# Ledger of designs, part 11: VHH binders against q9yez8

Target 1, 342 residues: q9yez8
Amino acid sequence: MVEARGGLDPRRLFKAYYSLSPPVEEPRDIAYREFAFQLFDGDVYVRHIGFDSMEELLSYMAREAPKNAYYSVARYSLPTARSMEEKGWLGSELMFDIDVDSLEGCGEVLGDSCLSRGYKQAVRLVEALYRDFGVPSTLYFTGNRGFHVLADCGWCRRLGREERREIARYFTLEGLRLELIIPRPGRRGVRPAPPSPDDPGLRGWIARAALERGVDLSAVHEAIEDLLDDVRVAIDVKVTQDISRLARIVGSLNGKAGLLVARLGLEGFHPGDWLSPFRGEVEFRASARLEESRILGRTVSLEPGRVYSMPAHIAVLLQLKGYGAVAGGEVVVRAAAGWRPL
Below, E stands for the ipSAE of ESMFold2; O stands for the ipSAE of OpenDDE; V2 stands for 0.75 times the mean of E and O plus 0.25 times the DockQ between their complexes.

## First folded at step 4 (VHH; framework vhh_8cml_1)

Design C2b (at its last look DockQ between E and O 0.03; V2 from the best seeds 0.00; counts 0 for: pae O 13.8 > 2, placed apart)
Fold by OpenDDE, look of step 4:
Structure C2b (fold): chain B 342 residues (1-342), chain A 124 residues (1-124)
Amino acid sequence: as target 1 above (342 residues)
Amino acid sequence: EVQLVESGGGLVQPGGSLRLSCAASGFTFSRYAMGWFRQAPGQEREFVALISWSGGSTDYSDSAKGRFTISRDNAKNTVYLQMNSLKPEDTGVYFCAAKRGYLLYTSPSEYDYWGQGTQVTVSS
């Protein structure tokens, strides 16, 4: 329990959470990973940290209470080395990042609608990875405005920057030559077969999109722009191609929103209190205006200078986003907020 | 209560065919990927075939490719495994498994629900 009297220090909240030995997912091959942490003190990044065990990692997190916690997608022979050359790269997991900021109309603080859209994109990516590449993957919420998809394939780990870029571009449709996928009828009277949902790759996805929109498969060309919009996945190509990318530790808190980095199922995503370890009813003094928005399943609007009663998971989020501060009440911190590592 | 009930197993000669069925109840079937796994005596449970929630994606083990076909009928809450050109090495208990969502896994540990299994024996 953290008292909010006199103000709520985010560091104290995070400290409380990490002191409870929360469920944190162990990075695979932990001893080969570089760890990085952003601390509340001066927002300093500490890099080139290594751990030999999950126990050590948890102990560190409990002690330091990081604002943000990361591990490398790369495996290194010497993760604590300062230079990349000295680290000895052994391979990197293939990761995709979907940020809702890349979606049109998603400028709000943390709107549920935008998160849902992002989630849908991520699900599309997961499905496509498996169907088109034979690659299973896992989906994570980053604890703020993004989703990570981590591919699970041995051969993926040895891919270089260019190969990773090409895979990413497949999903973004960058450089797509539509005529190769959906040929137009030629002058010689040859009518290409319409795309089928059973077709491999993008052709199949286009066909499936057509069916979902009620577009005749023979008329795909007439609605091709809309269909491509449905097929396109808004991933950050730069993240995917970076073999040295840092990923958020699953089960850690995102310092921007105070929400959990959580593994997600693919049955749906409904933002709510389960994404936060913070419970209780608190008083929140708004310092900035917030237009009516749906945040974590609650409709929220703020006027500067007003004090609101609200759940702690919302209040902490709003505080971290700069909309005000918790002015009173008690925040209960729970290690088990409903999320568990697999 | 969640239930997966396999059927269709039995004794068949090499080169023969079987069609396994798995009837699901107690959960929203259309939101689950379905898989078939098998376990031979003294061996670990191994992946055979997978189908996505919509049926749009399928995958097979190397041994199953070209011989087995997985399909599903969401209206009947049933997943099928058509097994052709059966071999003695295909002998084992075949399990139906369910995984919630669109995520597709070949690892048994990732599946949420399991059937009791049906025995398939391929012998001359």
Scores: ipSAE 0.000, ipTM 0.224, lowest interface PAE 15.6, mean pLDDT 89
Fold by ESMFold2, look of step 4:
Structure C2b (fold): chain B 342 residues (1-342), chain A 124 residues (1-124)
Amino acid sequence: as target 1 above (342 residues)
Amino acid sequence: EVQLVESGGGLVQPGGSLRLSCAASGFTFSRYAMGWFRQAPGQEREFVALISWSGGSTDYSDSAKGRFTISRDNAKNTVYLQMNSLKPEDTGVYFCAAKRGYLLYTSPSEYDYWGQGTQVTVSS
C-alpha cells in the first residue's frame, strides 16, 4: 500500500499508481507498435516511441507517469520513424469508438446512466461482430466517457479506408436507404416479403429485433424507429476508417477522469470504486454547481463554495473535470493485484 | 420557429454553374439529414441530392450524378448544392428540406421541414 498525501497533485497520484505493478495489459506485437504519451506538461505529446518488451513499457510509464498512454492500432515495420510514410504500415486492427458524450442528451453530462447507454451499444457491437462477421473482439472502457472495441483478424488487418467505412456504416445506419432493404407494403398489389430472422445483414437483424419486441414481422414499419434503435450502434466512423488511430493502453489511467482503462465483459457494467486505484475519504471544496447525479455508483450534488466529504476516487474525478479541489483528508493509492472489486 | 432559407438561384446559360445555399435555424441542424429537391412547371417535386446528418454519406438522383455536389457545414448550419454543367432540364424551383435522423429518404413526404425555394432557370 502506498499513500499519497497533501494537496491533490494528479502527477504524484499517477506516479504512485505506475510505480506499484500496475495491471497494464501488454499490447500484442509490442515491438511493431508506435507508442504515444501525453505528459503532465499540458498538451505536450511524445510520439514515435517504440518498446521491445513489456518491461521497457512498464519502466517508461513508472518513470514518466503519463497523463494519457497510447499505442497504435497499426503495426509498423519501423514504428519509431519520424514520418508516417517511413514507418512501413503492415496492417491495422479494426477499432470502434463509442463516445458517450455524442449520444443524444449526454453531451458532457456527468452520470452513470449515459455510461450504461454507451455500454449497451458497445455490447451490441461486440455481439454483432461475432454473429455477422465471425470476429471476436475486445471491449474496454476508456477511463472517461467512452468505450473501445478492438478486433484483430487476418482479413481485417489490410482493409483500406473505404472498406472500413462500409463496416462502420453497417453499425451506424447513417445514410441507409431503408426502403431498399425493407420495402413498405403497397396499398394495392402484391405485398413485399416480410423480413426473416435468417435474412443476411441488417434485414435479418431488424427481424430478430422485431421478434424480441413481439412485433409482427409483416408490420415492422409500424415500429421501425424502435427497431432501428435496437440495432444501431453510435460509433465514430472516422475512428474506424483511420488506419493510424491510437488505442489506450489497457490498465493505464485516463487523465480526464483518473479512471482505469478497463477490459470489460458482456454481463454488465457497473461503474464504481473498482475503476480507480485511489482510496480514502476526503474533503472536497466545490467551485461549480452539479445537479444531483449518480457518479460511479454514488449520488453527488454540488453547490459552489461548499465543502463535502466524499470518497477520494470521486473527488479526483471531480477535480480533473473542473468542479473543485480536494481541501483536506488523505488520498491513498493502492497496489494493483487483488484490489479490483468483483 | 424553424426556417430553411435557400439562396443562390438565378438565370444561367447552358453549361453554366450555380451554387445554392440553404441556411437553417430553429432546430439542431447536426441531427438532421438534408436534401435538395426540385420542381419543374407541371411536375412533381423530385429529389436531387441528399446528405446525412454528419455529412459522411451522400446520394444523388441519376440526373444529378457527376454534375452536382451536395455538402454541409454544421458549424454554419448551412447545406450547399454546387451545380455544374447545367442543362435546360435542370430548370425549376429548388427546395431545401430537412429530416430528423440518420437515414436518407428520396420521397418528399418523409421530410419534416421545407424552404420556400429558389428559382433556377437555364436558358440560351
Scores: ipSAE 0.349, ipTM 0.758, lowest interface PAE 3.0, mean pLDDT 88
ESMFold2 (binder alone), look of step 4: mean pLDDT 87; pTM 0.880
ESMFold2, look of step 5: ipSAE 0.319; ipTM 0.735
ESMFold2 (binder alone), look of step 5: mean pLDDT 87; pTM 0.882
OpenDDE, look of step 5: ipSAE 0.000; ipTM 0.210

Design C2c (at its last look DockQ between E and O 0.11; V2 from the best seeds 0.00; counts 0 for: pae E 26.3 > 2, placed apart)
Fold by OpenDDE, look of step 4:
Structure C2c (fold): chain B 342 residues (1-342), chain A 124 residues (1-124)
Amino acid sequence: as target 1 above (342 residues)
Amino acid sequence: EVQLVESGGGLVQPGGSLRLSCAASGFTFKRYAMGWFRQAPGQEREFVALISWSGDSTDYSDSAKGRFTISRDNAKNTVYLQMNSLKPEDTGVYFCAAKRGYILYESPSAYDYWGQGTQVTVSS
């Protein structure tokens, strides 16, 4: 429990959480991973850290209480080396990043509607990876405004930047030659077969999108732009291409929102208090205006100078995002707030 | 309210058969793929079988292949699991689950609606 009298220090909250031995997922092959941490103290970014065990990692996190915690998607022979050459790259997991910032109409506030849209994109990606590539994957919420999809494929770990880019482009539809997938009627009397949901690849996805929209499969051309919008996944290609990318530790807190990096299901995402370890009712003094928004399942609006009573998980989020500060009350920190790693 | 209610579980001898049923309500059943999962004590929930919305596609775990058959009746909003040649290792709580979409996926995390489960015990 952390008292909020006189102000709430986010570092103290995070330290409390990490001191409780929270459920954190162990990165696969932990000893081969580089770890990086951003600390509250001066926003120092510490890199080239290695751990031989989950116990060591958890001990470090408990001690240092990082604002943000990362591990490399890459495996290295010497993760603690400063130069990439000395690290000895052994392969990298294939990771995709979806950020709601890439979605139209999604502003700075962490709104549920934007998260929902991002989530839908991520689910589409997971399903496409499985159906089109035979690759299982895991979906994570990044604890703020993004989603990560980690592909589980041995063969993809050795892919270089360009190969990864090509895979990413499949999902973004960049460079798509639609005429090769959905041919138009050419010569008189020759009509191509309409796409089928059972068709492989993008053709099948377009067909499925058509069915979902109630578009006749023979009339796909008339609605093709809308259908492509449904099929397209807005991933950050740069992230996927980067074989040295850092991923957030699952079970850690995101310093921008105070929410958990959490593994998600594929057909449902309802932001709520389960994404936060912070409980209790607190007083929050607003310092900035916030238009009415749905945040973590609650309708929130703020006027500067006003004091509000609200749940701690929302208050901490708002504080970290610069909308004000917790002015009073008590925050209960829990290690298990509804999410746990497998 | 979404509900999945499993039935048909019980005690059976090795080599025996059971037929599980799962009655669905509160959602458009014909739009959902359905799956069966099981969980033994102290173990993680594991995939057993799934069936597409139309029933045209099915998938099974390696342990279930050749012994179990998943089917569905969209008119009755029910999914079934015929289990033959049961083994002691098949013992556990069997859960029915629902997934929207066209993709058959064996990961439990892909399913959002779950039943309460029905106990299956295979013992001599």
Scores: ipSAE 0.000, ipTM 0.223, lowest interface PAE 14.1, mean pLDDT 90
Fold by ESMFold2, look of step 4:
Structure C2c (fold): chain B 342 residues (1-342), chain A 124 residues (1-124)
Amino acid sequence: as target 1 above (342 residues)
Amino acid sequence: EVQLVESGGGLVQPGGSLRLSCAASGFTFKRYAMGWFRQAPGQEREFVALISWSGDSTDYSDSAKGRFTISRDNAKNTVYLQMNSLKPEDTGVYFCAAKRGYILYESPSAYDYWGQGTQVTVSS
């Protein structure tokens, strides 16, 4: 239990969470990873940290209660070294980042609908990685307004920046030369073969998208704008290129929203209180206007100066986002025993 | 090849008991949280009971709490669901599911592997 009078102290909430045997997933090959944390004390970023075991990582997080917690997509022979040359790079996972605030119409929108749109983009990416590259991947929610997809495959680990950029551009369609993928008829009325759903790569993907829309495969050019929209994935190419990129530790809290970094499946994403360890009913004093929005499955609106009764997980999010402060009530942080997303 | 195989379903009278088992193979069972889910005809799959990878933490749906007990045997790669005081509304296909990590998720979309299901029918 954390007293919430006169504003929320997120440091104490995070400390309570990490002290209660948090459900943190062990990063693969933990001893080869660089860890980095943003701490509440002075907002300091600490980098070049290594752990030999999960016990050491959990002990560190319980002691320091980080605002944000990360590990490298790279594996290093000496992860605590200060330079890349000294770290001894052994390879990196492929990482893809979908920032929902970068989606059209979502940059200044607080609400679940933009999370749903980002989720759909992330699922599309996971499915295409398997279908077109034969690579299974892991999808997770970043604990705020984003999704990450990680692929840790043997051939992926040795790719350089240029190869990673080309993989990312396959999904963004940047630089697409459609005529090479689906040729148009030449002079003299010769028509090339239409695409088939069995075709490899983007040609097959476009054909499958056409079938989903009921578009004749011989006429895909007539619907091509819609079909390209169906296959495009809005990822940040710079993230995928970066072999030293940091991923969030699954089961840690994101300091911007107070939500869990969570592994996701492909059958749907329904934001709700299960993304938060925080419980209870609190009073929230608004300091900014929020037009009626669906936040973590609940309808929320705010007028400055008013006090609202609301669930703690929503109040924590709103305070961290700068919409006001918790004015009273109690926040309960669940112990590990019997823990689940609620 | 990953497999989850449920057994122990059947027809039972209201107030009766059944014990479901789910045998796992093809993955490192002790690193996975496990769950039992059920699906009635025409309805969505819903969680029934969840258990952490070590077995030390469990959760139950409101309808299962106090009547059902989930357990696991990591030496046998098996998860169990003891169902007591069964009611007609418990009727459905029961699935076991596995998800890597510590977090107990209610949402079926979080789970990596699924069994084919075993039918439980509680007739009045």
Scores: ipSAE 0.000, ipTM 0.086, lowest interface PAE 26.3, mean pLDDT 85
ESMFold2 (binder alone), look of step 4: mean pLDDT 88; pTM 0.884

Design C2d (at its last look DockQ between E and O 0.01; V2 from the best seeds 0.00; counts 0 for: pae O 15.1 > 2, placed apart)
Fold by ESMFold2, look of step 4:
Structure C2d (fold): chain B 342 residues (1-342), chain A 124 residues (1-124)
Amino acid sequence: as target 1 above (342 residues)
Amino acid sequence: EVQLVESGGGLVQPGGSLRLSCAASGFTFSRYAMGWFRQAPGQEREFVALISWSGGSTDYSDSAKGRFTISRDNAKNTVYLQMNSLKPEDTGVYFCAAKRGYMLWDSPSEYDYWGQGTQVTVSS
């Protein structure tokens, strides 16, 4: 529906998406949430917005076509108040952020392999939250280079920043005093019990990791660095500490990549065109070099000054990332009825 | 070349305060846990304070807890030890040490790099 001749306008694409009954999920307790948006005009950040209904939220997004769209993990009695004191904090969900750029060897790497590694970290986190804390949680792709895990439980809603920090550090292992959890065997005489897969917390988790590697439970210290790598989750502790953190609206577009914020299952994550509402074949003029990469399931390489025929969803991503611009063809934005995220 | 350079030591009266600094170079400071250790004449090095690579977790020896505060500034590649309510028992050479990774260790044998030390003397 959007003609690409004469240049691709991301604002017009986002406007088309939000105007066509987008598959945006309603945030829980919508009337209690602060909303925030980044608009295309000047990258201004609009805050302290509230909605009484999903209809109001959808109308706003269709009208404003935001570059990025967020809601608070907090519930507030007056979410539109300008000061945090006046908002009346009622509690916050637990939020965990896995930034793919923080993974070893993944900084600023464009491509699917690092997303797969981030996904594995996120699944590990979801499983451990349930196993070790009894907390079910939901996994989301952020529409760019990250994953969020969001959990809402009665006992955790009123936790303070320090308590949330300690939960996050359970997963990062930062500051771990291993000898307090798995004491070393004494040189002679005293033999601490080895860890068991049924032990609570990290002790049990390390034991299960050892069994998966075929490591003798009485000898876990011999392989301890590898075992700790198997249980560690690379989350941003500051995100989890922050009771006022913003989450992305599921089904909204991420302005950096033009991809959907998507709810994910635990059965696998295979980036592809399903992460984009944009369709069509376009011609893309590269302005930067891209070494061969797998992007959304397709192998892509670019040399500056050359023109490539490619699917619209990849061209939009590459343009937003600064690798060039669409030079011709048509971009079709699919109606919500003909497309749904996982 | 890896270097850890302590400063801020000196002579102080009991009950006084002293702030030690340790400037680091030659390695990726934000990937290292940092520690302060001390050695009195005729004694082995002993753990004083530890701080994780992000600064988010700290730990202290029993003798330091409540009186000393470890902190770090990753933008300046510096770790600090604020020492309050100093006692004659705190006298010794204070060493800054670095260990790669996210875990904290109170054993000197775990640490990869060491400074030359700075003398702290608490004398009445």
Scores: ipSAE 0.014, ipTM 0.571, lowest interface PAE 8.1, mean pLDDT 88
Fold by OpenDDE, look of step 4:
Structure C2d (fold): chain B 342 residues (1-342), chain A 124 residues (1-124)
Amino acid sequence: as target 1 above (342 residues)
Amino acid sequence: EVQLVESGGGLVQPGGSLRLSCAASGFTFSRYAMGWFRQAPGQEREFVALISWSGGSTDYSDSAKGRFTISRDNAKNTVYLQMNSLKPEDTGVYFCAAKRGYMLWDSPSEYDYWGQGTQVTVSS
């Protein structure tokens, strides 16, 4: 329990959480990973840290209470080395990042509508990886405004920057030659077969999108732009192609929103209090205006100078986003908010 | 024709239990997430519970958590809502709803099909 009298220090909240030995997912091959942490103290960014065990990692997190916690998608022979050459790259997991900031109209603090859109695209990506590439993957919420998809394929780990970029482009549809996927009738009256939902690759996805929109498969050309919009995934190609990318530790907190980095299922995403370890009712003094928004399943609006009574998970989020500060009440910190690592 | 037909509603005393059923037809049930909503007189329709197409994922409103359980039988094209420890505040018309694909939200606007509802009254 953290007393909010006189203000709530985010570091204290995070410290409380990490001190409870929360469920954190162990990175595969932990001893080969580089770890990085952003600390509350001066926003110091500490890199090139290595751990030999999950126990050591958890101990560090409990002690330091990082604002943000990361591990490398890459495996290294010497993760603590300062240079890439010295680190000895052994391969990198294939990761995709979907940021809602890339979506049109998503300027909200943490709007559910934007998260929904991001999640839908992430699920599309997971499905496409499996259906089109035979690659299983895991989906994560990053604890703020993004989703990560981690592909599980041995052969992927040895891919270089360009190969990774090409895979990413498959999903972004960058450079797509539509005529190769959906050919138009030629001058000789040859009528290409309409796409089928059973077709492989993008052709199949376009067909499925057509069916979802009620578009006749023979009329796909008439609605092709809309259908492509449904098929396209807003992947940050830069993240995917970066073999040295840092990923957020699953089960850690995102310092921008105070929410958990959490593994997600494919059947739905319903933002709510389960994404936060913070519980209780608190008084929140708003310092900025917030138009009516749906945040973590709740409708929220703020006027500067006004004090609100609200749940701690919302208040902490709003504080971290700069909309005000918790002015009173008690925050209960829980180690298990409903999410657990496998 | 798409149909969702709710049943199992009725009058119960506080602390009592009810089990609602929703029979679906006219669409591929196993491809849809299902949800329960309720509407009290003079109030807006509110979210109660949801379940994914496979039944592997469930979620509940704060009010329903710990008391209500949503389940489904895809072989019977039916979704259920077991309601225990009922309170007067639970009184209202309960609606079954279907969401195409995966279910994302507790918002009514996200659902494609709706039943006509079944009345639940909790009163001493």
Scores: ipSAE 0.000, ipTM 0.207, lowest interface PAE 15.1, mean pLDDT 89
ESMFold2 (binder alone), look of step 4: mean pLDDT 84; pTM 0.852

Design C2e (at its last look DockQ between E and O 0.01; V2 from the best seeds 0.00; counts 0 for: pae E 16.3 > 2, placed apart)
Fold by OpenDDE, look of step 4:
Structure C2e (fold): chain B 342 residues (1-342), chain A 124 residues (1-124)
Amino acid sequence: as target 1 above (342 residues)
Amino acid sequence: EVQLVESGGGLVQPGGSLRLSCAASGFTFSRYAMGWFRQAPGQEREFVALISWSGDSTDYSDSAKGRFTISRDNAKNTVYLQMNSLKPEDTGVYFCAAKRGWSLYDSPSEYDYWGQGTQVTVSS
């Protein structure tokens, strides 16, 4: 429990959480991963850290209480080396990043609607990876405004930047030659067959999108732009192509929102208090205006200078995002608040 | 039935002190912000002080700042107003009020419950 009287130090909250031995997911082949941490103190970024065991990692996190915690998607023979050459790259997992910032209408506030939209795209990505590439994957919430999809693909671990970029472009539809996927009638009397939902690749996805919108498959060309919008996944290509990218540790906290990096299923995503280890009712003094928004399943609005009574998981989020500060109350920190490590 | 009962008012000389109390019943006191208002003859009711549900946050009118202190005891379902350095201008009926809501705000319209008031007279 952390007393908030006189103010709430986020580092104290995080330290409390990490001191409880939270269910942090062990990165695969932990000894071959580089770890990086952003600390609250001066926003220092520490890199080139290695751990031989989960115990060591947890001990470090308990001690340092990082604002953000990362591990490399790459495996290295010597993860603690400062130069990439010295690290000895052994391969990298294929990772995709979906950020709600890329979605229209999604502002700075962490709104449920934006998260929902991001989640839907992430699910589509997962499905497409499996259906189109035969690649299973795992979906994670990043604890703030994004989702990570980690492909479980042995063959893709050795892919270089260009190949990874090409895979990413498949989902972004960048460079798509639509005429190759959905041919237009060229010669008088010759009509190409309409796309079918059973068709492979993007053609099938376009057909499925058409059906969902109630568009006749023979009229796909008339609605093609809308359909492509439904098929397109807004991934960050730069993230996918980077073989040295850092991923957030699952079960760690995101310092921007105070929410958990959590593994998600495909059954749905309903933001709520389970994404936060912080409980209790607190007083929050707003310093900025926040228009009415749905945040973690609650309607929230703020006026500067006003003091609000609210749940700790909301208050901490708002504080970290710069909308004000917790002014009073007690925060109970729990290691298991609803997130389930898989 | 919800009740707010003010006490502690009276006649005091300029520069004197009074401590007002407001006893609450009929609702969950610890979930309400509590405020003090006052009304002078022929004037509108005006905000004096406000305290959050936990007691950790307070707000005062400009005239009350530095002289008045609002506090509460949730175990006793009571809110207090310590008034020091009283002035003739402080004369009026003082009302206790309760509000349930998100915000600590001084608008009378946001308050759900009101007491009957207690008379404070500052005169030489």
Scores: ipSAE 0.017, ipTM 0.325, lowest interface PAE 7.4, mean pLDDT 89
Fold by ESMFold2, look of step 4:
Structure C2e (fold): chain B 342 residues (1-342), chain A 124 residues (1-124)
Amino acid sequence: as target 1 above (342 residues)
Amino acid sequence: EVQLVESGGGLVQPGGSLRLSCAASGFTFSRYAMGWFRQAPGQEREFVALISWSGDSTDYSDSAKGRFTISRDNAKNTVYLQMNSLKPEDTGVYFCAAKRGWSLYDSPSEYDYWGQGTQVTVSS
């Protein structure tokens, strides 16, 4: 048990988490991956790190207590080499990044609703990868305000930048030729069939979006702007193009919010204390205003200069986001034999 | 079993030279950056030199710059420290160490494997 007076040191929290058998998931083909870490000391990034086993990775994270922890989507024959030529690229997974801050009205907003909006887009991406490309993929929460979708398929490992860019553009709808997907009647009065929810590709996705809105399938052109916005996935095309991108280690902590990088299913996302290794009740001194919001399953509002009693998992998030500081109370951290006081 | 075995230490006059060697076994040497550290009696272990896996990049402590040269031979799984213009303050036990990766800040905690050390004594 640690008494949180005069502020809470994030480095000590992360050290406690990583020292106590953290539930970190082993990256596939660990010996072929470049690892990178952001450390609290000087905010320095350490790159070109490799491990021969999960034991080595866990030992490193327990010793260094990284602020952020990553591994390459690429497999390399020599991942510790400093140059790409020396690394010996063997192929890369497909990675898609959804940043909820890019969604309308979500920039500085902490609310769970922005996370749920990003989650819905990520689920749509996973489903479309399977339906439209035959590619199974896995969905991850990044531990802050985003989602990653990763796919490790044989034919996609060796795709170059241009092929990856075209895959990404399919989801952003950049360069879409709508007339080829849902034709309008021509000068001769030809009446094309309306889209059906069973149609393949974007045509089926537009039809399903129309049904969700109660739009008549024969009248999709009347609402097409809204329907395209529903179908579009707001991914960062540059992330998907880059064969050398880094993915977050599942089960590691994100230094911006103190939340776990978590594997997700497709049946819903309900932010709550399960995203945090931190427990306890603390006193939090606010330094910024927060309008009433749902934060990790709890209703929170803040006025500058006020002190609030709240759960540790929310207080740690708010402190890392710059809304104030923990001024008292007890923080308990996840441990192998149970929750351990910090 | 990982082993790092230093050799080449000894007694030398001020202004003299020594060449240390460190033979590595039990791990994939070409995947590791290699460093030299030293420890004087009653002092903490201090960084001396670092060389990347390929040998393309090196780094030195302020006290070693211009006098010491680190090099490696990946075919022989060996790293070297050529020490010139030796001074009495260079006296200590010199340790070879190995780490995965390259960083701008080097502390002993970044190194995975350590040797037993070789004594270097510089006296008038």
Scores: ipSAE 0.000, ipTM 0.226, lowest interface PAE 16.3, mean pLDDT 85
ESMFold2 (binder alone), look of step 4: mean pLDDT 84; pTM 0.850

